VHH binders against Protein GET4 (MDC12.19). Designs and how they scored, part 5

Target 1, 324 residues: Protein GET4 (MDC12.19), of Arabidopsis thaliana (Mouse-ear cress) (q6gkv1)
Amino acid sequence: MSRERIKRELPPVQEHIDKLRKVIEEGNYYGALQMYKSISARYVTAQRFSEALDILFSGACIELEHGLVNCGADLAILFVDTLVKAKSPCNDETLDRIRCIFKLFPRVPVPPHLVDVSDDEDVQNLQESLGEARSRVENLTSFLRAAIKWSAEFGGPRTGYPELHAMLGDYLYTECPELDMVRISRHFVRAEDPEKFASMLVNFMGRCYPGEDDLAIARAVLMYLSMGNMKDANFMMDEIKKQAETKNPELSESDLIQFISYLLETLQRDALPLFNMLRVKYKSSIDRDQLLNELLDEIAERFYGVQRKNPLQGMFGDIFKMMG
Short names: E, the ipSAE of ESMFold2; O, the ipSAE of OpenDDE; V2, 0.75 times the mean of E and O plus 0.25 times the DockQ between their complexes.

## First folded at step 1 (VHH)

Design b14 (from b9 with A97T R98D L99F Y100R W101L G102W D104G L105Q F106Y; framework vhh_7b2m_4; at its last look DockQ between E and O 0.04; V2 from the best seeds 0.00; counts 0 for: pae O 15.9 > 2, placed apart)
Fold by OpenDDE, look of step 2:
Structure b14 (fold): chain B 324 residues (1-324), chain A 119 residues (1-119)
Amino acid sequence: as target 1 above (324 residues)
Amino acid sequence: EVQLVESGGGLVQAGGSLRLSCAASGFTFSDYAVGWYRQAPGKQRVVVASIYSGGSTKYSNSVKGRFTISRDNAKNTVYLQMNSLKPEDTAVYYCATDFRLWSGQYDYWGQGTQVTVSS
């Protein structure tokens, strides 16, 4: 008697969503996570991707709404993974779901400066808070990195959907205890929002250590240029000049800022010799950060066709840059 | 208190035009980006257009070339000019501002205005 494996028809997805919601409401967050994973996997196996996505989206949102960042993030990542499996196009509907999930990630102010913690208990509390902040940032980063990759693969720009970069850059800037301006800038230059990026940099200028402000600006402009984005590079410089005149009048005296200004003018012309001359003239300032040299090499390649000595290093660098 | 109030919705024929307005109050309007969203029956709310503080604009692919977002900072108002309307544009349209991306605060929404495009 061949036990006809009664292909148990998967129930309507809403029934699962409702049941799982109740589980979360009862405080069983981790149990719910496992159930979301298990149930969504069944729908994926059955090639019912839309329903799987609904389940995962619901789970991510509910977990995050209840302050379970790790659980919510896991489901959010699984949501994006399922998008990839489903070959879901990068459309407004899907992006809105990603936005919804993103909005539910908590933002917790972290004191920028090690408050004179006089007491051991205070130090421990601070360390714990910092640890939690790092965990939140890592979870969000994982989620949005996956989303960026998905968007690049399924109909977005080659570098990923710009708004996702903006989201990630903003969250890194505001929520990460250790400010990584290079990483943040890499996302902002891909966000196609130079106004916001400029505002962020100006804000950073007021918060950074001496000598970091002109480097951050130079990196940002050179990153735009390395991508062939002369428009936003110029916009950035103009906007920063406009805003910095009032906040940091000494910024214009920076050799590095002067270099960037001349560079922007030079790149508007077929003037490779002048470009090289500028690199030599301002070498001491440029060498403050090796990344500036790397970016300038990329700019030379893009604007003047100068071949890099190690093309493989550039390709791997780009991949790592995309993954970072 | 932050307030966003949408207006200008209504019934239009396919191919027609409509202009939506959103009056903002309770914050420095000129410093923040504002956007239009829409939600069709049975569907999720989706972004339609955004305009940043400096005037830069972004559009969804579905409305690109047909819709234009603009702002009047003196009036604390954002507009959505909708041309060549299609039945698929039928939705409740919402105005929103996202302070998180600009100031670290949460987003705010209006009550929405109904747009119906008849075939």
Scores: ipSAE 0.000, ipTM 0.186, lowest interface PAE 15.9, mean pLDDT 86
Fold by ESMFold2, look of step 2:
Structure b14 (fold): chain B 324 residues (1-324), chain A 119 residues (1-119)
Amino acid sequence: as target 1 above (324 residues)
Amino acid sequence: EVQLVESGGGLVQAGGSLRLSCAASGFTFSDYAVGWYRQAPGKQRVVVASIYSGGSTKYSNSVKGRFTISRDNAKNTVYLQMNSLKPEDTAVYYCATDFRLWSGQYDYWGQGTQVTVSS
């Protein structure tokens, strides 16, 4: 009969949470992971998304608190996947849960200059710590990318919720062993916090990477401009000039920084010929990083619309002269 | 103002034990890793043990199995239990944390506490 297909009543979610905490306390972290996944899937199938989210949130937090970053990240990603299935809106309550999970990811810089390199086992421990840091960064990135996508889809800004970008950019800058300033900057320009981004760039200049200071500043300014954000582009340049007067006086001698300054003035008016002339004059500086040319092309399209017009005008002018 | 204050150092015979404490203030302690470092006379400061915000620990090879780092987030305090002490453990011990962006400050150290292990 029809009641043969009626689903069994699922138990209160707190009973599962308490049971799984005990499994973790007994040291069976991977067994608990499988149980979290199975139990949450049953709640999802029953359309009881709030309970599924509670179980996944609890599991992610507990696994991370015990140092099980891979297990905790799996559950954090599944938590976000479940937000998508539930069509959960990007609101403060849900963002608070994402913040809580994020804060439980370990924040452990590995200072290799403070390790006794004469002890082979201490060097081995450093290598293991670097591998663990890479894994943590990969796991965190997967979690926050999913959260950014969810936020853009379900009521947040089109580029993703700004704080999520700030969290990811900051974690990448502080916790990733391999410093990827392009990837970091892409997140910071979407974070709606130019003061924090400027502070990060000032910190980067204090690390004294040869020949990288002016490139990092140029990328940041050009990334803001490629999104049409003149205000934050100018703020960044002004703030960096203030800091350079005392900390990086040689920065004022950079041809690339000079180019950026002239570019900002040029974009304040309809001056496409000047824009093109600046790109030719400073070609050697711009060619130091192929990304700068790509960003300048995006800026030209946004401010001047140039690429859609030039092929048609050339063809049209030739035809007209032949008719005359 | 970020402060890290070490205590618990002293003179101890080889094979003995000491417990160091590091009281922290002026930042959100639970969000940050804290480490114990030491500097023997005429040598560079080196890491001894670290404890992460989630409670995970790491130890240098020279102290593994003898030292235990722990934290109490409610008291904003990190501990270093030092057992089976050797004369080679004689050093000034520092508590430190490494901040990025959120505090606007980078690398904070305590003033240190002397540990002397006699033969």
Scores: ipSAE 0.000, ipTM 0.253, lowest interface PAE 13.0, mean pLDDT 81
Fold by ESMFold2-Fast, scan of step 1:
Structure b14 (fold): chain B 324 residues (1-324), chain A 119 residues (1-119)
Amino acid sequence: as target 1 above (324 residues)
Amino acid sequence: EVQLVESGGGLVQAGGSLRLSCAASGFTFSDYAVGWYRQAPGKQRVVVASIYSGGSTKYSNSVKGRFTISRDNAKNTVYLQMNSLKPEDTAVYYCATDFRLWSGQYDYWGQGTQVTVSS
């Protein structure tokens, strides 16, 4: 009788969604963001996680659908944070919602051939477009990195759910102005889609950097091997050779590619002395990228039980790789 | 544009069965969760059953054990098999993606299909 029940009761989620949709329809996107955060926080405090997740999913989708990427991403990240607080399992229901949010992130091609470099206005417009692309990629990356970590902690594979890695890798490849092929490759080797990864690498080979074609392939194959995935390592090598035949026929003459071919055969035969001999023989090719030595050390540990020279570096490296 | 067309409703006696169909177009059907919803006279629209992209299902307590949701991705169709129908199941039945429901995009909902259960 002395308790003000109405002040302690949370309104039905449908009422909140209807009100917030109207705020967005009226163009108050930032005000709606603050309301979504406030309302969902109240449900989280009340341990009513299902309703909080419904509100955050709704808000992320509506904001993104209206082109408000920063607001939508903010709510999408909070949605994943709420999954962690709720200890929500990695199941079809939650994965479908993450996929839905991902699909609402815009994709905007940058056509460099349409820029008149003699016009300062055109140059500035291109720079602004690139800045927007970087911001969009950072927002999507924060969302999917949180989702990958959540999936690893609550019922998915320890390295994160494969589809989430595929989504992030694909978005980074198509939308990021500064192309980080090492980062993209770390996601695709966990995506369980070596066909798509091979096609992407062949496409990358056509993009202004012909001198690194063999390095990109070596990184991909060694990343698969460092995870113990011999099947996809072999598939990748065969598929790349098949698809890249017409784009870079010189690839087969690369010392580094020859090394990778012998390495794959050696690992099948469980021959550590031959493994060590190959690393010495092809040292000049391997030393072109320090990452190749790091991956080979991981491969030696996995296939032969050889301890890394720097155990601390290897331990921290594994943690950082899981987060990339 | 996203279009969902419901069919299969009708008049049936208590204890009878009906099979509803929802034909989807305008989106990559296999990638989305789809649910069946119903609105009884004078009541709010409520969730009946959901089917997720991976094939898992979820049912409201009022229909669990009596209704079965299924999907055919090749035909872009979701089905609701309704057995042991009760007068309380009388409603207009709608299908919707999870996204459309939670985004409040109700203007994308189909006409629905009327289910009337007599006693």
Scores: ipSAE 0.511, ipTM 0.814, lowest interface PAE 2.0, mean pLDDT 84
ESMFold2 (binder alone), look of step 2: mean pLDDT 81; pTM 0.816

Design b15 (framework vhh_7b2m_4)
Fold by ESMFold2-Fast, scan of step 1:
Structure b15 (fold): chain B 324 residues (1-324), chain A 118 residues (1-118)
Amino acid sequence: as target 1 above (324 residues)
Amino acid sequence: EVQLVESGGGLVQAGGSLRLSCAASGFTFSDYAVGWYRQAPGKQRVVVASIYSGGSTKYSNSVKGRFTISRDNAKNTVYLQMNSLKPEDTAVYYCAAWSPLYRDFDYWGQGTQVTVSS
């Protein structure tokens, strides 16, 4: 318990927050960033983590509110680093702060892709805007990746807190100039929201990749199965069939989708010989993406105990996949 | 409440250009992905080009290098610049908006006719 005299000698955190807000209002963004770092570091050294977290959270929010993504991200990442140093539990109060910071990351329109670019200024402006978008995405990715890892280490699910995966997947899908559906799917598979993931995949497929729609579904279902999540794998397949019936009827005729349907039945029956026969029968469809073979090897190990050619890669790969 | 209104269609000779516009109202346009679809006589409706909320774009192989999709979030409008038009591009062109995050709320326009003469 702290004595009243000792409390009076401790610097009031709110006074620092108010002072730093004023520095930002005066337009000294770089000076404010350095002051946030310096003051929070002093509190961390003193093991006064609650005050350091209050300062860093305030700073991240104010910098982001003023459109200073790099400065705001630096403070947000330092906030998460401080949670780790403090061994702060994954609780609603801390998750609310992470959510608040996330919502302040800008969703800025990227200039349109130009097919016939005759103006050098237009080319330069497009390149600059794409560079800024990539920088924003990488800044947010660094922040949420750190937050996911923190949540897995300090009281959240081993794979990382589901909402943080949903937040990162969402931002990557809507804001990344180069759309990486494999990366996005790795996050949504851990988001514990197969209905939202299925809806996103149906909307994505029905608009962007009519010749490759079955690959996106196969990746999602096999990723769930590679994690041992039969429930969400089956839910995903059922939801895709329901939602795609009117938007993408060609899916029912896909050999790859037929393979996935038979695979789900086979895994429920504990039938390794049938599993192996299905992989051979549908080899041409599976070989369209090497990731499908990698996921099937993980599935065989998980459901049947079949050792991969490098067993250590399988075991340690699962640990690394918690962060991806 | 929610509306998508296409404009800019018409008759053009092969090798010509057209710019289609799709004006959106009644929803937070910047949160939605938007695409152009087309349906030619006797054929199924297919995607032509898509643009996401962040501005990233995707094109069908048949139009890559000829068509450009863009958006203006301040005007709630998406555009399709169509260059080097071919008779095979003759179709009704539809604007569609969908959320990559929210289920069952696809919005469609009424379509605009594009006819490319040989």
Scores: ipSAE 0.000, ipTM 0.138, lowest interface PAE 19.4, mean pLDDT 80

Design b16 (framework vhh_7b2m_4)
Fold by ESMFold2-Fast, scan of step 1:
Structure b16 (fold): chain B 324 residues (1-324), chain A 125 residues (1-125)
Amino acid sequence: as target 1 above (324 residues)
Amino acid sequence: EVQLVESGGGLVQAGGSLRLSCAASGFTFSDYAVGWYRQAPGKQRVVVASIYSGGSTKYSNSVKGRFTISRDNAKNTVYLQMNSLKPEDTAVYYCAAGTPWEDLLKYLSSGYDYWGQGTQVTVSS
């Protein structure tokens, strides 16, 4: 059957957008979600992907503007799914729409755990706020994770478009009640913004347990190196050095930071025996976090061709790091 | 028992040459990277040149093309040939046996296995 005939049987997309906007303005937010899904599906079936994307984008934005994060996120995820079905290229127009949806997600920083929370009412209010924050973070994570995957498949860098990684990392850092700096760092090392990442790590160091600031820095530098990104690894180290002089002077006394500095020079020299000697000499510092040994094994494979103890773990680890 | 001894320093006119030697006693250089470092009055100790066990070399930008580092593992000695010397090369020169070329804490000896006492180089003009 003729796709042209099917196309001509559907009304103008703007009429649907206008009607659905009115349904939301009248307070029927949940009914509107089902209508957006139903109408966009008809345009997808007719292979009118541009119109389907217009409807889904409009719906995501309007739901989010009215504070319906779950509904807005559902439509935003469906928008990305539709980009995949349409094989839509990673271009400025689509990225601008993703950016617009991202900006409409609420930013409500989670209050720190209160030391003196003993009132049952205060505890209940805190639990309620944390639950809402977890829901918002999971909704945005699902949306941006789908967008990152789409960008990698349809014309962006293989690891996903850098700005999308920056968006997700930043939102996780500011909005997530359970801070996972390893996850956040995996996004920022793909964001092509080592200056912002360095600033975030310096900010995070004020929130760490005493004597663990160097671990966050080591993870970041080693993650860059595990990806073969020597330029940003060196930038990160230089930026941390500048900031340590004024804000975190204790970093200059860290054996782990000294190890990282030596490692950077060693990798420039293609000196595997020196690399192995450094790992032995700084073993006690490296063993403070098992992730550091895993990253060093990946670095050895990338720079020297040294086979990992478990080659399958390396393959799945790389996939996990690209996706997470 | 373990010692590094620098020699060959002295007073030289701008444009002149000096050859520094670093001799190890109580251990062997064959498994170590060896570097030359210098410290001018009121300045931190900075790397000048290094040579790795396999013979590869690295130089600071300020001395590249003018200085040459070499090693003789049989004599347990590392050399620094300094040509086209400038007044700004005036410093105490140290050799160190250890892992790095340069690091965030290069002014501290904690990252190095052994350090020498230093040899003074003075360039006049």
Scores: ipSAE 0.000, ipTM 0.119, lowest interface PAE 20.2, mean pLDDT 79

Design b2 (framework vhh_7b2m_4)
Fold by ESMFold2-Fast, scan of step 1:
Structure b2 (fold): chain B 324 residues (1-324), chain A 120 residues (1-120)
Amino acid sequence: as target 1 above (324 residues)
Amino acid sequence: EVQLVESGGGLVQAGGSLRLSCAASGFTFDDYAVGWYRQAPGKQRVVVASITSGGSTKYSNSVKGRFTISRDNAKNTVYLQMNSLKPEDTAVYYCATEVWYDSEGYYDYWGQGTQVTVSS
């Protein structure tokens, strides 16, 4: 070796936490980040995962408490990576730590839109605020996606722990400047909270382009059905009808919404010919969004065993299906 | 039909440069984080670089300072500019969207891959 190294017993983890808190209080946030990473790596190498997790959790929390979202997220992601290395089970103790980190991510209202912004300084100020919001959302998304994946691998449901999906979906809806309801919906259908999801969709209807509100509902209901979740699909439809009655009474007259209502009845009766007939009858409404056809193909496979083309496999996958 | 198509791979001398492109059809990149991955013979597929929907970038330690990921949402394309190429960069390079969860587990969209060979 080019450098002599003395092997020493690692000191109590609290000593490191106390020293690093002081470094942050002195304003050396980046230096503290590097120290948290170096010290936690040493505990990981020593296979002292519990102490590594304590250090990373403490560091993530204190960085976020001081408004250092990038640093805090970096440590939070390393915390999840360390859970994976330790093969830590998805249990309430670990989930409480993830909840704690999540709660420390800032929630900053998007500034009110400026109707006529011709002053370069005002335009730049708005762009900077939106850029900060995007960065914040991206950091939280990376953290929670890692947490969802960890939970699926180490004792949670295969699709990831429901509450983590709810956290991410909620944060995306309230904090993301570019609203992506398809992305949000993919998380909420796994959140086991159809009432909150329905309320969010009703709220979203006040913000979407005219004539697109029925598409948001159709996507949500079909996503539930593609997962085999008839209970929450029916709850969603009933709840939307109840909550949207005063805000959008024309919704009940939508051909697409009528299709969804008939589809729900058809799936309860296990009637494939009727399912196929409904897809043909309502083709013009369904074709308004290709995602609806993809979801209906998944529903047909799940409820009736009809072979669905897998887009992930492309032409290669289709060849294998023909040969198998 | 959802497709990701990579292009720009080829044979290059050590120290040279290549620009990879990943074009999407059947969906838009606007809503997705996109990553470049590579797989060398006999090795596990690993992430090289990623770019979020908002444009934030991350790089593996092996390529930091040499590779640059960028996106052009209007052209529905993600790029990987590779400079100062080394023989160890030889691999099949894949473009992929972020991983999501569905009723059957993980899903994402992957391209077919493009071969990059760096000669010594």
Scores: ipSAE 0.000, ipTM 0.172, lowest interface PAE 16.3, mean pLDDT 80

Design b3 (framework vhh_7b2m_4)
Fold by ESMFold2-Fast, scan of step 1:
Structure b3 (fold): chain B 324 residues (1-324), chain A 119 residues (1-119)
Amino acid sequence: as target 1 above (324 residues)
Amino acid sequence: EVQLVESGGGLVQAGGSLRLSCAASGFTFDDYAVGWYRQAPGKQRVVVASITSGGSTKYSNSVKGRFTISRDNAKNTVYLQMNSLKPEDTAVYYCAAYLEEWDTGFDYWGQGTQVTVSS
């Protein structure tokens, strides 16, 4: 070959996987991360996406198995990015890999309570644990958020694959130091598992002494209805009543819960004047959370074709909750 | 290769009008919701208006009745018609696209276009 550029054949992907596993076992975690990224990029450039996915999947798993959450998440996110570049379909094989990566993310639930202590070391250790939990949740969220979007674009339901929503919602509920029940609920209403969602909400009511447990239930039912999912909205309400009967019997005495019950009956009968009357009658209960008014506006639009008024109030609320 | 490119910003006197455009490329535009955001100097970025893939619109209280968001899927473009502009509307305006309203982190952001309203 006189002055020609030598075309190199890439070696078998398993050879790279074996060598990089050894680098990790020898303690060079940062070096291994950079090697996984550079080697997989070469396969992507060569349009050998299956092999790039094999190396990224292996890397994500081994990094997570060694407790390197940031490195493992970086590779897991790159794995999903590569699925998008490859236009890889949302199928059982790829979902199995995503599930495998998810299961390797550590479960270290936040401490259930903090007592009044004057021990500065114990307070500092708690603060460090909370910071680490936030980092883990951010990493897992970035990974599953990317996976949900990939699934929506390449063969899954338009709102993303239900199991991925369930995985993210469950992880946020158990692992996030700052609970955002609105965010968690937005994922669970897309998870196609109203029984698990109901059980989670009943569990949530048992965790603290909340004065607003009926709000979480109302949000969940109204979110289902805003999506046109009357079946799961009714299932959720019935399941909550059944499961909360022994733990929170006073829940049935809530004006807001009574409103939701009447609303479900009204929507089944296509009665807009009754819908409007219920909103007026229960206004003081509904106004406890502006999100309820936004969801009711969406329900009115979906079931009756009524134009929304100031729906960005809820949009602003959701965005501000994300920013702080 | 996903891109959102804003245009139409500039200097205008109070009471005037501007029309911003956000041209999208590199993704299935019809499936995405699009929002307009603005950020004034020293302040946080806030939502102004949004439009879903189905065409449903939402507006912040500060711009309702003055601004109109619309989309032209055939041209992969979203518009923000800004009427009765006030000095308080002075900001860099950003376009953002996302698949679902539950995803408030946004998939794609534009570079921004400056709007200055003189008194």
Scores: ipSAE 0.014, ipTM 0.328, lowest interface PAE 7.4, mean pLDDT 82

Design b4 (framework vhh_7b2m_4)
Fold by ESMFold2-Fast, scan of step 1:
Structure b4 (fold): chain B 324 residues (1-324), chain A 119 residues (1-119)
Amino acid sequence: as target 1 above (324 residues)
Amino acid sequence: EVQLVESGGGLVQAGGSLRLSCAASGFTFDDYAVGWYRQAPGKQRVVVASITSGGSTKYSNSVKGRFTISRDNAKNTVYLQMNSLKPEDTAVYYCAARDYDFWESYDYWGQGTQVTVSS
């Protein structure tokens, strides 16, 4: 409300943006990074968060446009930190800025044929490429992780804005050299896009070890169920069965897939004794991955209110996992 | 405002017991995995125990058989029962909550509670 004359006014934000863009165009990328941080900090101290966000957004975009992923990510993370500090609401305008930054992160898939070379030069080029991919994925993950947390705190769904989960899951699937399907699946079950998730899992089945396609499907369906999302769990199962008839008909003969089908029927009928019977009958298939038992315990709690009565049972399993 | 508040720390003699509590404010634990971490002076912060929303538990080798993690979603609280305490257990204990990625990193952190075990 006060329009008292200020001895030192901050210049218009566009003037700073134009000057800093010039510094980057002249090749001084690290100097520009420090200037973006310094100038945005001055606006933050003045409680002029909108202008600070404009500077940080501009800086993140131009650094990424020039291929400076570390500098661009640093400013993108600071942009999200500033959103949190300002208590900025999760709205379409801010989400659009996050989308713009995300789209500027490079995508550089590593060709599979590079793993077939033994020449020192080719091996070194592969190692360098993998290191760059890991750094890039780490930077993108830090940015979107912060954005997901911000969205959960300031007006989005408690588990984070669905589109941000989809962006991170997709980037991890296409760009990460070490493929963590459990992590990717945890993001996609929160993305509210079961069609894209199903398509990704069908694509992934061609990359599994023989006889492990059913594990990836079971994890996805059980993750949906552990969140109480029966609709998307059923959609996923129906979509996978339909696509498997063409590409992998043996999936329909999997004991684990049969278990999941019976489990979906059982949860609709609210039948705890049948749920317990199915876990015993299919124990050998379920025990192929301890995560399946963890998810089933969570499903039992959500659908039937069953509390875990023996924490020591989990301790014994965890001891073996930590030792080996 | 989302907050995790730890309580129950203090000074105890070797062989004694303490029970730590982690209470959530501004959100509920229902869909979150919760873990306890500790950090001794000059050392890296390390995981001690964790519990999934479904109640599955996991422990570091140094505390197995001595510590028990449990949750009470109705009270929006997670507990760490610490028995047979050793001087090596002296650290600031932190509560952390997340909705995914069981053992890796956490979404929300508390400010910590000091545990000191005298010999």
Scores: ipSAE 0.006, ipTM 0.252, lowest interface PAE 9.6, mean pLDDT 81

